# Designs tried in a protein design chat: VHH binders against q8el04. Part 24

Target 1, 306 residues: q8el04
Amino acid sequence: MKSIQVQQLVEEFNLEVLAGEDHRERTITKSRTHRPGLEFIGYFDFFPMERVQILGKKEINYLHQLNEQERDIRIGNVVNYHPPCFIVTSDQDGLTYLKKYCHAEQIPLLRTKEATVDFMAKVDHYLTRKLAPEIAVHGVCMNVLGIGILIRGESGVGKSELAHTLLGRGHRLVADDIVVLKRLSHKTILGTHNDKNKEFLALRSVGLLNVVRAYGSRAFQDETRISLDIKLSKWEKDSLHNELEFETQYRDYMGVSVPSIEIQLQPGRDVAGLIEAAANNWYLQQQGYSAAEDFMNRIEWQDGDD
Below, E stands for the ipSAE of ESMFold2; O stands for the ipSAE of OpenDDE; V2 stands for 0.75 times the mean of E and O plus 0.25 times the DockQ between their complexes.

## First folded at step 11 (VHH; framework vhh_7xy4_2)

Design v2 (at its last look DockQ between E and O 0.81; V2 from the best seeds 0.71)
Fold by ESMFold2, look of step 11:
Structure v2 (fold): chain B 306 residues (1-306), chain A 120 residues (1-120)
Amino acid sequence: as target 1 above (306 residues)
Amino acid sequence: QLQLVESGGGLVQPGGSLRLSCAASGFTFSNYAMAWVRQPHGKGLEYIATITGSGGSTYYSDSVKGRFTISRDNAKNTLYLQMNSLKPEDTAMYYCAKDEEWVRSYFQYKGQGTQVTVSS
């Protein structure tokens, strides 16, 4: 389970620390923030106490309207669940009772000048990226015609040479050798490099090539959404191995399904051209176009069925 | 027949070390990247590390970075995981995997695994 410390949040967003200063090592494991409005009025069913708790104008104004005894009770009841931290938005003041309880319970109380909705969006985005599950796979990641493509295959099958061919055609390298995959959502896998291989392509007999220096800054891209998975396989003259059928094939990465195509490396085959065609076809499918359907329709109308 | 056999697990105290081995057969070992994954009791698979076929590149999850080292000996068809500074949270069944086969969501993995337990 990925986590970050409250201190990392303080540094990223320049948060003011109002209480619990020595306890910023507490961990955050949830990528969504929560506003504890219902919890302040006493309803705790499904309270996501593991989330960062955001105190906007509604929450603070409610507490300010209470008498001192009721305010103590309401704040105490929420703080006793020991969430990782509280963050007050819009530079709100009058926080004596919050500071008191957060000091006593060793929970960081933080403040930002930003408005609640804007701040929550920024924190949710930051946590999503920091807490995203990630793995590394062997392969090449390219952006071809605006489409993120993961290219897999045995070591030495020719993946890096294919990447170089695609670079010569004006496409972009994301990563060679090691591709880092991050799951940003149930539908989205992001492909990127591991910093160590940034901008580098390893070619047999040539060595390391810095693609930005060789082809210009447009030849490299730090990350891309993976839209298409391509397996390169060796061509075997007498193999019983068949090409993929008309059914769409998929490859799962951390629970996200990515369309997958296998391409055999036949001598003289324009594999780079096939990858470009696959990227174009995927793009057209996003627009609702099916080449097979279009072709069938043309055959009927061409025969003059009037 | 493709086969992966994990070994080297056991009981160790917090702060201790273990070295896991994965004996591979039935495929050309050096042609494939290898990975270690683990499954804590009652939880799903957790990614640990990847090493390329030549051993020239590695990658580690944040939870083990700096403490674990993945390596391979292609002459012996063996993958290794050196685990240092072990924590109770490292308690799990550990599996090696060929390439990225472990990423499929339908519980497909090849070996039996080796248990690592970190407890006093």
Scores: ipSAE 0.578, ipTM 0.854, lowest interface PAE 2.0, mean pLDDT 86
Fold by OpenDDE, look of step 11:
Parts: C-alpha cells; sequence; structure tokens
Structure v2 (fold): chain B 306 residues (1-306), chain A 120 residues (1-120)
C-alpha cells in the first residue's frame, strides 16, 4: 500500500507547523480528508481516523464555545484516535488547546490560510494522485481528439510509427514504449510517461525523436485519462476478428474496465484513421448513442412493415 | 500452449538476496513485455516490475525500486528477477506474466508461482 509522509503535505501546500514538528514522518495512507465535526460532538460510529483531519471554521467555533472541561474531553476523544495530522484552515487562531493535545500525542498540527472547501479539494486531489496504485505496460499512449487511448501490440507491429502518423494529424503523444497507468478511482485510469521517456518517440528506422522539439508543444501531453484500449495485431485471413463486432469488449486494468477494440493491420490501410474513428465512436457512445443498436432497430422496423 | 514456470524462491533472512527465474514457452518471447507480480498470503496481487520485449526499458513499483532488478534472456526464453535487500514485507508468492495478461484482476496465463519467504 502506498503512503506519503505528513512532511510531503507540508511542503506541497506550504503549511504552517503549529505543533508536532518532530513527527512529520507520520504516514498518510488515505486519499480523502475528513472534517471531524460529528466526532467533536461525540459521534464516532464511522470515524475515519486514518484520514487527514481538516478543522474549518465550524469545528473551531464549536470548540471555542465549550467550557474548558468540555473542550478538553471533546478534543481528547478525537486526538486519541491518532490521525495522521490536523490541518486548520482559514488561518484561524486561538488554538492553544489543540496545540496542547497534538503535542502530547505527537500529532502534527498544521495551518493554512486557504478556505476549507477549496483546500480540502486540493488535498484530496493531491493525495489521490500520490497514493494511486501504479502499473506499467508496454505500448503507446496517445490523446486523440481529446480521448486518451492505450495502443498495445507485439513488438515490431508498428505502434510507434502509428503514433508518429497520429502526431502528424495533430494528435498528442503521452507516452511511448512504457506507459504508466494510475488508478485514480474505480472508474478512472490515468496514463502517463515514466519521466525517462517523456516527450520521446522511439522509431526503429530513425531512433529517438523528441516530439516537442520536432512538432511543437502541442504534440505532447503529460497525462490523459484512458478511455479506450486498442490492440494492434497482424492480419489473419481466417481470424474470427475479421467479422463485424457488435458487442463492446472490455479490458480490465486494476479493476477498471476499459472499452477495448482490436485492429488487424493490413497493408495500405489507414490505421490512424481507424483510431480516429474509434475515438469518435467512443464519444458518441458516451452521449448515449449506439450505432449498432440504431442499425438493428432500423432493420427490425423494415421487417415489420413487410 | 502458453506456459510460464517460475523458480528460485525460498527462505531467506532479512537483507538477503534471491534470484527468481521464469521459463517461458508457447509464444514468441522476445515480442512481448514481461512482468513480475506477487501475492502475499491473504492479500491481492501486487505489481512489481515490467521489462519490454527487447529488454531496453524497465519499470519498477515504488516498493521494490532500487532493490529489485528485472532482466531477460531472449535466447533462453527466460525472465529474471534479482531481489536484493529483502524485507519481511517481500514475503509472497511470485509470478511472472505476459504483459497482455497480468494487467487483469484475474489473469489466466501465469505459472504456479514461486514462494519467497523473508524471515529472521
Amino acid sequence: as target 1 above (306 residues)
Amino acid sequence: QLQLVESGGGLVQPGGSLRLSCAASGFTFSNYAMAWVRQPHGKGLEYIATITGSGGSTYYSDSVKGRFTISRDNAKNTLYLQMNSLKPEDTAMYYCAKDEEWVRSYFQYKGQGTQVTVSS
């Protein structure tokens, strides 16, 4: 399981350390933050104690309204679960009681000037990316017409050459040879490069090509959501894949199902055009349109009139 | 028929080293990227490393980066995993996989695996 240290969060967001400065090595393993408002009022049934705890104006104001004895009990109850850290938002002051408990329990207390909702969104986004499971696959990742596509196939099948053709048509390279995939959610896979291959396309006859240098900054994209998987294969005359496919196929990446198509490469065919067509088709499907269903409906209507 | 046979596992002390091998048959080995994955007891599959068909590019998970090295001998149709500085957390059944298969939650084309146990 991936984790980051509280220190990384401090550095990323330039957080002020109010207490627990020696304990910033504490680990964060959950990608979402939590506001412990209910817990401060004594409700702990579903307390996500492993999450970064955000204290906004509501929480702090509530604590300020309590008498000293009540405040001590309420704060103590939450701190005793030893979350990774507490972050106070909106540059709130009067935190002596929180400092005391955080210090005692060796939990970092941090502060930011940012508003609670905005800050939480940023942190959630950051943590989701940092804690996302990662794998690497061989292939090419492109952004075609705004759609992220993972192109796979055997070595030498022409993936990089195809990528070059797509670049010439105004599309963007994300990664060649090694594609890093990150699972951001149960529905979202992100494709990116491995830093080493950033902006590079490997062409067998040419060598390494820096696509930004060759074609400009628009030829490259740092990352893209993977919406379509395309397997390139050699043409086989008797293959079952030569038939029109009506049912959508899927490929699983870390539990995320991605629509998948296979393109058999034939000499003289515009494979780049097929990829563009696939991207367009995907887009239409996302809008609720199925060409196959439409076609079948039309056939059925014609048969009913006879 | 595609076949993968893992070997080289065993019991080792923390800080020790092991070298795993995977013998591949039933497909053109050099045309496919290969990967190592592992499964701790009672846990799901964990990705370790990938190497391209030519062996020219590699990628490692953060958990093994700097400690493990993936390599291959295409003439022998064999995939390797050199594991150094082993930790108890590395205890798992290790599998090699063809690139097109291992990305699935449930992949069919894996070997029997080789058990690695790191314990004092």
Scores: ipSAE 0.787, ipTM 0.931, lowest interface PAE 0.6, mean pLDDT 91
ESMFold2 (binder alone), look of step 11: mean pLDDT 83; pTM 0.847

Design v3 (at its last look DockQ between E and O 0.87; V2 from the best seeds 0.00; counts 0 for: pae E 3.1 > 2)
Fold by OpenDDE, look of step 11:
Structure v3 (fold): chain B 306 residues (1-306), chain A 120 residues (1-120)
Amino acid sequence: as target 1 above (306 residues)
Amino acid sequence: QLQLVESGGGLVQPGGSLRLSCAASGFTFSNYAMHWVRQPHGKGLEYIATITGSGGSTYYSDSVKGRFTISRDNAKNTLYLQMNSLKPEDTAMYYCAKDEEWTRSYFQYKGQGTQVTVSS
């Protein structure tokens, strides 16, 4: 399981350390933050104690309204679960009671000037990416017509050459050779480069090409959601794949199903055009249209009239 | 038929080293990227490392970066994983995987794996 240290969060968001500065090595393993408002009022049935705890104006104001004895109890109850850290938002002050407990329990207490909702969204986004399971696959990742496409195939099949053609048509390279896939959710795979291959396209007989230098900044994208998987294969005359497929095939990446198409490469065919067509078709499907279903319906209607 | 046979696992002390091997057959080895994955007891599969068909590019998970090295000998149809500075957390069954096969939720062509145990 992936984890980051509280220190990384401090650095990323330039957080002020109010207490527990020696314990920033504490680990964060959950990608979502939590506001412990209910817990401060004594409700703990579903307390996500492993999450970063955010204390907004509501929480702090509530605590301020309590007498010292009540405050101590309420704070103590939450701190005793030893969350990774507390972050106070909106640059709130009067936190002596929190400092005391955080210090005692060796939990970092941090502060930011940012508003609670906005800050939480940023942190959630950051943590989701940092804690996302990742794998690497061989292929090319492109953004074509606004959608992310993973192009796969055996070495030498011409993936990079295809990528180059697509670049010439105004599409964007995300990664060549090694594609890093990150699972952001049960439904979302992100494709990105491995930093080493950033902006580079490897072309046989030509060498490495920096696509930004060659084609401009619009030729490259750091990351993209993978919406379509395309396998390039050699053409086989007797292959079942030569027939029109009416059912959508899927490829699984870390439990996420991605629509998958196989393109058999034939000499003289516009494979780049096929990829563009596939992208367009995907888009139409997302709008609720299936060409295959439409076609089948038309056939059934014709047969019923006979 | 595609076959992958892992070997080289064993018991090692923390800080120790092991070298795993994976013998591949049934496909053109050099045309495919290869991967190492592991499964700790009672846990899910964890990605470790990738090497392209030519061996020109590699990628590592953060958990093993700087400690593990993936390599291959295409003439011998063999994949390797050099593991240095081993930790108890590295204890797992280790598997090699062919590109396009291992990303699935189920391993269709999963070898038997090789057990690595890091313990004092």
Scores: ipSAE 0.839, ipTM 0.949, lowest interface PAE 0.5, mean pLDDT 91
Fold by ESMFold2, look of step 11:
Structure v3 (fold): chain B 306 residues (1-306), chain A 120 residues (1-120)
Amino acid sequence: as target 1 above (306 residues)
Amino acid sequence: QLQLVESGGGLVQPGGSLRLSCAASGFTFSNYAMHWVRQPHGKGLEYIATITGSGGSTYYSDSVKGRFTISRDNAKNTLYLQMNSLKPEDTAMYYCAKDEEWTRSYFQYKGQGTQVTVSS
């Protein structure tokens, strides 16, 4: 499981370190921040103590008004869960008593001048990207008509050649050979390159092609959300893979389901055109339209109008 | 039909090394990317590394980058994982996987695996 250190957060957001400087190696494994307001007043059910704890004006003002005995109880009950750190927002002052509690429990106490809502959004976004589970798969990742597509198939089946054809039609390459997939949420897979293969497409008998130099800067895109999975397969003479498909197939990547179709590489077939059609059809389906359902409804209406 | 047989695991002290092997049969080995994954006792599968069919490109999880090396010998239909600077946290059952099969909820072609135990 991925983690980052509190020190990485300090560096990214230029946080002031008020206490616990020697303990910034503590790890963060949760991608959301938390405000412990309810916990300071005694309600601990569902306390997400593993999260970065944010102390806004409401939390700090409440603590400022407590006497020392009350602070021992209220702050003590929260620090005893040993969250990874506390971050005070809005450049709030008068924190000497908080330094003592955080120092005693070896918990970093940090400060930012940013307002609470804006700061929490930035940290949540940063943690989501840094902690995202990732894997690598063999394939090509393209952006076709604004739709992120992962193209899979056996080595040598023609994936890179298809990508080149799509580039010639004005679409964008994300990655060839190795595609890095990152799960940003329960519904979102991001496809990207591994830095080593950035902007390069390997073509049989031609060699490496830098797509930006060959087609301009718009031919490359650092990352895309994967919306469609396409399996390329060898053509079998006994079948025609232009058949109308009524049931949506899916592939799971790290628990996220991605619609999937299979396309045979039939000689002379405009496979690039099929990819473009699939991207357009997927887009229309997001707007509530299904060409297959529309067609079947027209057939049934005409044949069964009794 | 299709088989993946892992071997080379064992008991090793922290800081030690092991080399795992995965013998493949029942498919054209060089046509497919291969992966190593592991399962610590009582936990889910953890991604370790990927190598393309030709062996030309590799990718590693952050937890093993710099310590583990994935390789393959397409003439022998064998995948390897060289594990150096082993830590107790590397203790797990190790599996090789063909293509992205391990990413599904159903891991159809999983072999028996090979146990790696790193203890004092």
Scores: ipSAE 0.444, ipTM 0.813, lowest interface PAE 3.1, mean pLDDT 86
ESMFold2 (binder alone), look of step 11: mean pLDDT 84; pTM 0.862

Design v4 (at its last look DockQ between E and O 0.80; V2 from the best seeds 0.00; counts 0 for: pae E 4.1 > 2)
Fold by OpenDDE, look of step 11:
Structure v4 (fold): chain B 306 residues (1-306), chain A 120 residues (1-120)
Amino acid sequence: as target 1 above (306 residues)
Amino acid sequence: QLQLVESGGGLVQPGGSLRLSCAASGFTFSNYAMSWVRQPHGKGLEYIATITGSGGSTYYSDSVKGRFTISRDNAKNTLYLQMNSLKPEDTAMYYCAKDEEWTRSYFQYKGQGTQVTVSS
């Protein structure tokens, strides 16, 4: 399981350390933050104790309204679960009681000037990316017409050459050879480069091509959501795959299903055009249109009038 | 028929080393990227590393980066995983996979695997 240290969060967001400076090595393993408002009032049935705890104005104001004895109990109850850290937002003050407990339990207490909702969104975004499971696959990742496409196939099938053709048509390279996939959610896979291959396209007979240098900054994109998986294969005359498949096939990446199509490479065919067509078709499907369904409906209507 | 046979696993002390091998048959080995994955007991499949068909590019998960090395001998149709500085957390069944296949929910071409146990 991926983790980051509280220190990384402090550095990323330039957080002020109020207590627990020596304990910034504590680990964060959850990608979402939590506001422990209910827990401060004594409700712990679903307390996500492993999450970064955010204390906004509501939480702090509530604590301020309590007498010293009640405050001590309420704070103690939450701190005793040993969350990775507490972050106070909106530059709130009067935190002596909180500092005391955080210090005692060796939990970092941090502060930011940012507003609670905005700050939480930023942290959630940051943590989601940092803690996202990653895998690598062999292929090419392109952004075609705003759609992220993972292109796979055997070595030598012409993936990089195809990528070059697509670049010439105004599309963007994300990664060649090694594509890093990150699962951001149960529905979202992100494709990116492995830093080493950033901006490079490997072409047989030509060598390495820096696409930004060759075609400009618009030829490259750091990352893209993967919306379509395309497998390139060699043409086989007797292959069952030569038939129009009406059913959408899917490929699974880390539990995320991505629509997948296979393109058999034939000499003289515009494969780049097929990829563009696939991208367009995907877009239409996302809008609720199925060409196959439309076609079938039209056929059924014609048969009923006989 | 595609076959993958893993070997080289065993019991090792923390800090120790092991070298895993995977013998591949039934496909053109050099045309495909290969990966190592592992499954701890009672846990899901975990990605470890990938190497391209030519062996020119590699990628590692953060959990093994700097400790593990993936390599291949295309003449022998063999994939390797050198594991150094082993930790108890590395205890798992290790599998080699054809890169195009291991991402599927159904590890259809899963070999028998080789057990690695890191224990004092």
Scores: ipSAE 0.817, ipTM 0.940, lowest interface PAE 0.5, mean pLDDT 91
Fold by ESMFold2, look of step 11:
Structure v4 (fold): chain B 306 residues (1-306), chain A 120 residues (1-120)
Amino acid sequence: as target 1 above (306 residues)
Amino acid sequence: QLQLVESGGGLVQPGGSLRLSCAASGFTFSNYAMSWVRQPHGKGLEYIATITGSGGSTYYSDSVKGRFTISRDNAKNTLYLQMNSLKPEDTAMYYCAKDEEWTRSYFQYKGQGTQVTVSS
């Protein structure tokens, strides 16, 4: 399970450390922050204690209105769930009671001058990127006409040669051989490279080619949202009827559905051109157009002319 | 026809080692990347590692990087996972998978898996 340390958060956002300085090795595994307002008033059902806890003006002002005995009780009840850390926003002060409990429970207490909503958005985005589940798949990831495409198929089927052809047509390489997929949300998969294959394309007889050095910066892109999944397969006679299919097919990656099509490697076929056509068709479909429906409407109209 | 048979699991103490094997048949093994995934009791599948068909490239999840090593012997149609410095958190049923098929909603991997239990 992916995690980061509180220290990484402190460094990224230049957070002031108010307590728990020696315990910044505590880990964060959840990508959303939480404001524990209900928990301070005593309602703990569904308390997401594993999240970074954000204390804005409402939380701090509520605690300030309490007498010392109630303040101790309310703060103790929340801190004893041992969240990874607390972050006070808007440069708020008067935090002796929070420092007491966070010191005693060995939990970092941090502070930022940023306002609560803006700060939470920044931290949520940072944690989402850092904690995104990752897998690796065998294939090629390209950006074709602005569309991120994952190309799969058997080893040796010609995926890297296809990538090279697409580069020659002005498209961009993201990754060859191993594609790292990161799930950013329930509907977003990013494709990217790893440290070992960044900018490299493996071609038979040529070896490893650094596409930026060979073709310039235009040839490479660090990451892309995966919009289409394309399976390259050997030609098979029985599969030809499926090429006129009007319903979109999908392939799931980490619970995210990605539109998927199969392109068969028929002799003499311009596979790079088919990839370009698939990217363009996907783009049109996001704008409400379906070529298959348009074609079927034209056939039906002509059948009924007579 | 396609078969993946995992073996080599067992009970081991924290800090110990195990080597898992996955015997493959019914497809051209060397043409496909292979992955290891695991399922802790009562939880979802967790990705572990991938190796390309040639064995030339590997990738590891952060949770096992540096402790586990994926490898393959294409002459024997066998995938391996060397697990070192085992922790109680590694306790799970371990499965091998052809390519990324373990991620598909319609195509469950076919092996029974091999249980790894890390306990003192």
Scores: ipSAE 0.350, ipTM 0.778, lowest interface PAE 4.1, mean pLDDT 86
ESMFold2 (binder alone), look of step 11: mean pLDDT 84; pTM 0.856

Design v5 (at its last look DockQ between E and O 0.01; V2 from the best seeds 0.00; counts 0 for: pae O 6.8 > 2, placed apart)
Fold by ESMFold2, look of step 11:
Structure v5 (fold): chain B 306 residues (1-306), chain A 120 residues (1-120)
Amino acid sequence: as target 1 above (306 residues)
Amino acid sequence: QLQLVESGGGLVQPGGSLRLSCAASGFTFSNYAMAWVRQPHGKGLEYIATITGSGSTTYYSDSVKGRFTISRDNAKNTLYLQMNSLKPEDTAMYYCAKDEEWTRSYFQYKGQGTQVTVSS
């Protein structure tokens, strides 16, 4: 239950405080802004009152054209829901009646010079990142051929050695040992580091390696969207393992499904090459091609005999 | 065969402290990161903290950072959660989990959890 204070918004966007200066400790828990046009007219079904309320030229002009009695009613009905704050865009003036009600109801009234559409986009983006749920998991996060990959497996299985091999092939490290996962939306998980492990890779027998110093600035990336999940497991000689999977497997992280592949560490196997192949195959699948389906279709056509 | 046994919960007043323990068996404990998660009554799982297999790296959710400390003793196969400055919002059933397995939608808890109740 992440939240930020109105004061953080004031500082981030250099907002002018017009009223409610002593109440900037009020909290924001919703990541989208709202324009209360319908609510000023009297329609409150689905009013997202917990959101930051944006007052653009349409909202302010409407209020300016009302008589005093109607203005009192319309503004009163909205402020009675006590949203976290109001922000007037486009440096608009003539706000004496808004200041009156926001002062009386102890709600911050703020102003920006920015135009409404641009400002709402910036605030929505800021809130989404600040309020995103996050967890930390053990593993390595890489960007391979532009594809974000989370590599899992027990300690000592060879994850950091594999990351080093991939770095030597020109791919990028995001995080070693601990990967912070942030859910930006219902479909998007970002992988990143915890700042303390930024740019470091821990290799047995070598110690800590700063990958930027070893391979250049292109070897590191602060974050990546996680598109593939790869489980590394120890090789078992007697196990049957089918490398040609027809059905895609998934792992869930905070309600987001990520395609998942298991790779056994067979001696002599080019695991880095398999990861590169998996990234390429994922890319093709996004374009509508499935190698497994194509292969199965071809062998099924060999089944008939006339 | 894998077993995780949580203990140390109880009723505590706001501002109080509790220390949770998780006894692990049936796997090589030091090879795996461990996590604490909690489930408030009638709500979904909430992430608390992660610790690496060696114990060298920890990470905390914002809701507990600065108040809770995750630790482990690999010689005793035991995971700990020191909980200080407890708040009513911390009331929940607490579970330990091996690695990231708790993130799967079909995850089965290996222990029964330990209840923490923070109330005046």
Scores: ipSAE 0.519, ipTM 0.843, lowest interface PAE 2.6, mean pLDDT 87
Fold by OpenDDE, look of step 11:
Structure v5 (fold): chain B 306 residues (1-306), chain A 120 residues (1-120)
Amino acid sequence: as target 1 above (306 residues)
Amino acid sequence: QLQLVESGGGLVQPGGSLRLSCAASGFTFSNYAMAWVRQPHGKGLEYIATITGSGSTTYYSDSVKGRFTISRDNAKNTLYLQMNSLKPEDTAMYYCAKDEEWTRSYFQYKGQGTQVTVSS
């Protein structure tokens, strides 16, 4: 199970540390934050204690309105579940009572100037990506016409050369050689680079090419949703694969099914164009249009008039 | 540096009155709700009253409600506690604090306090 340290949040979001400075190594394993409003009023039936706890104006104001005895009890009840950390938003002050409990229980108390809702969204986004299961696959990840595509194939089949051609046509490189896939949800795979290969395209005859330096910032994208899987294969004269496959094939990545097509590389054919066509077709399908269905319907209508 | 200095305490007979003052410095006084708390000898801290930063709203413990009045002068950075109909059980060391910065077991900016003794 992936985890990050509270220290990483402090650094990422430039958070002020109010208490628990020596305990920033505490781990975060959940990708969503929580506002413990109900818990402060004594409702704990579904308390996600493993989540980062966000204290906005509503929570802090409520605590401020309590008498000493009530405040001690209510704060203690929440802190005793030992969440990873507490983050106070909107630069709120007067937090001595929270500091006390956080210090005693060795839980970091942090603060930000950002508004609660906006900050939570940012943290949720960050944690989702950092904690996402990931695998590395061999291939090229491109964004073509706004569609993320994973291109696979045997070594030497020409994946990187194809990527270079696509770059020349105005598309974006995400990763060459090693593609890191992250599962963000049961339906969403994200493709990205491994930091080492960021912005680099490996061409056998040319060497390493930095695509940003060569083609500008528009030639590179840090990450993209993978919407299409394309397997490149060598052309075999006798391969029956020339048949219009009407059925969508899928490839599984960490439990997420991605539409998959195979393209046989034939001499003299515009493979880049085929990839663009595939991207466009995918887009149309997402809009509810199936060319195959439309075609079949037209054929059936013509046969009925005879 | 935040400073709170309490004054006005003393010896008074049952049924008597006292007015406590708290001089605040080192922070923007009007931005903070302020509280009075007390500690009887050998006992823990007890909440008395709170007043909002603007002075528009006040809160009281049940033990002092109707007898004590909390007020403030933001121009003078001073907090007040008018204590009427004093009882022997009101005998304690009295402290002022930011309302959000104290608990029974934790007081970050505890001043010296002022002693109130109610005795015949």
Scores: ipSAE 0.019, ipTM 0.300, lowest interface PAE 6.8, mean pLDDT 88
ESMFold2 (binder alone), look of step 11: mean pLDDT 84; pTM 0.854

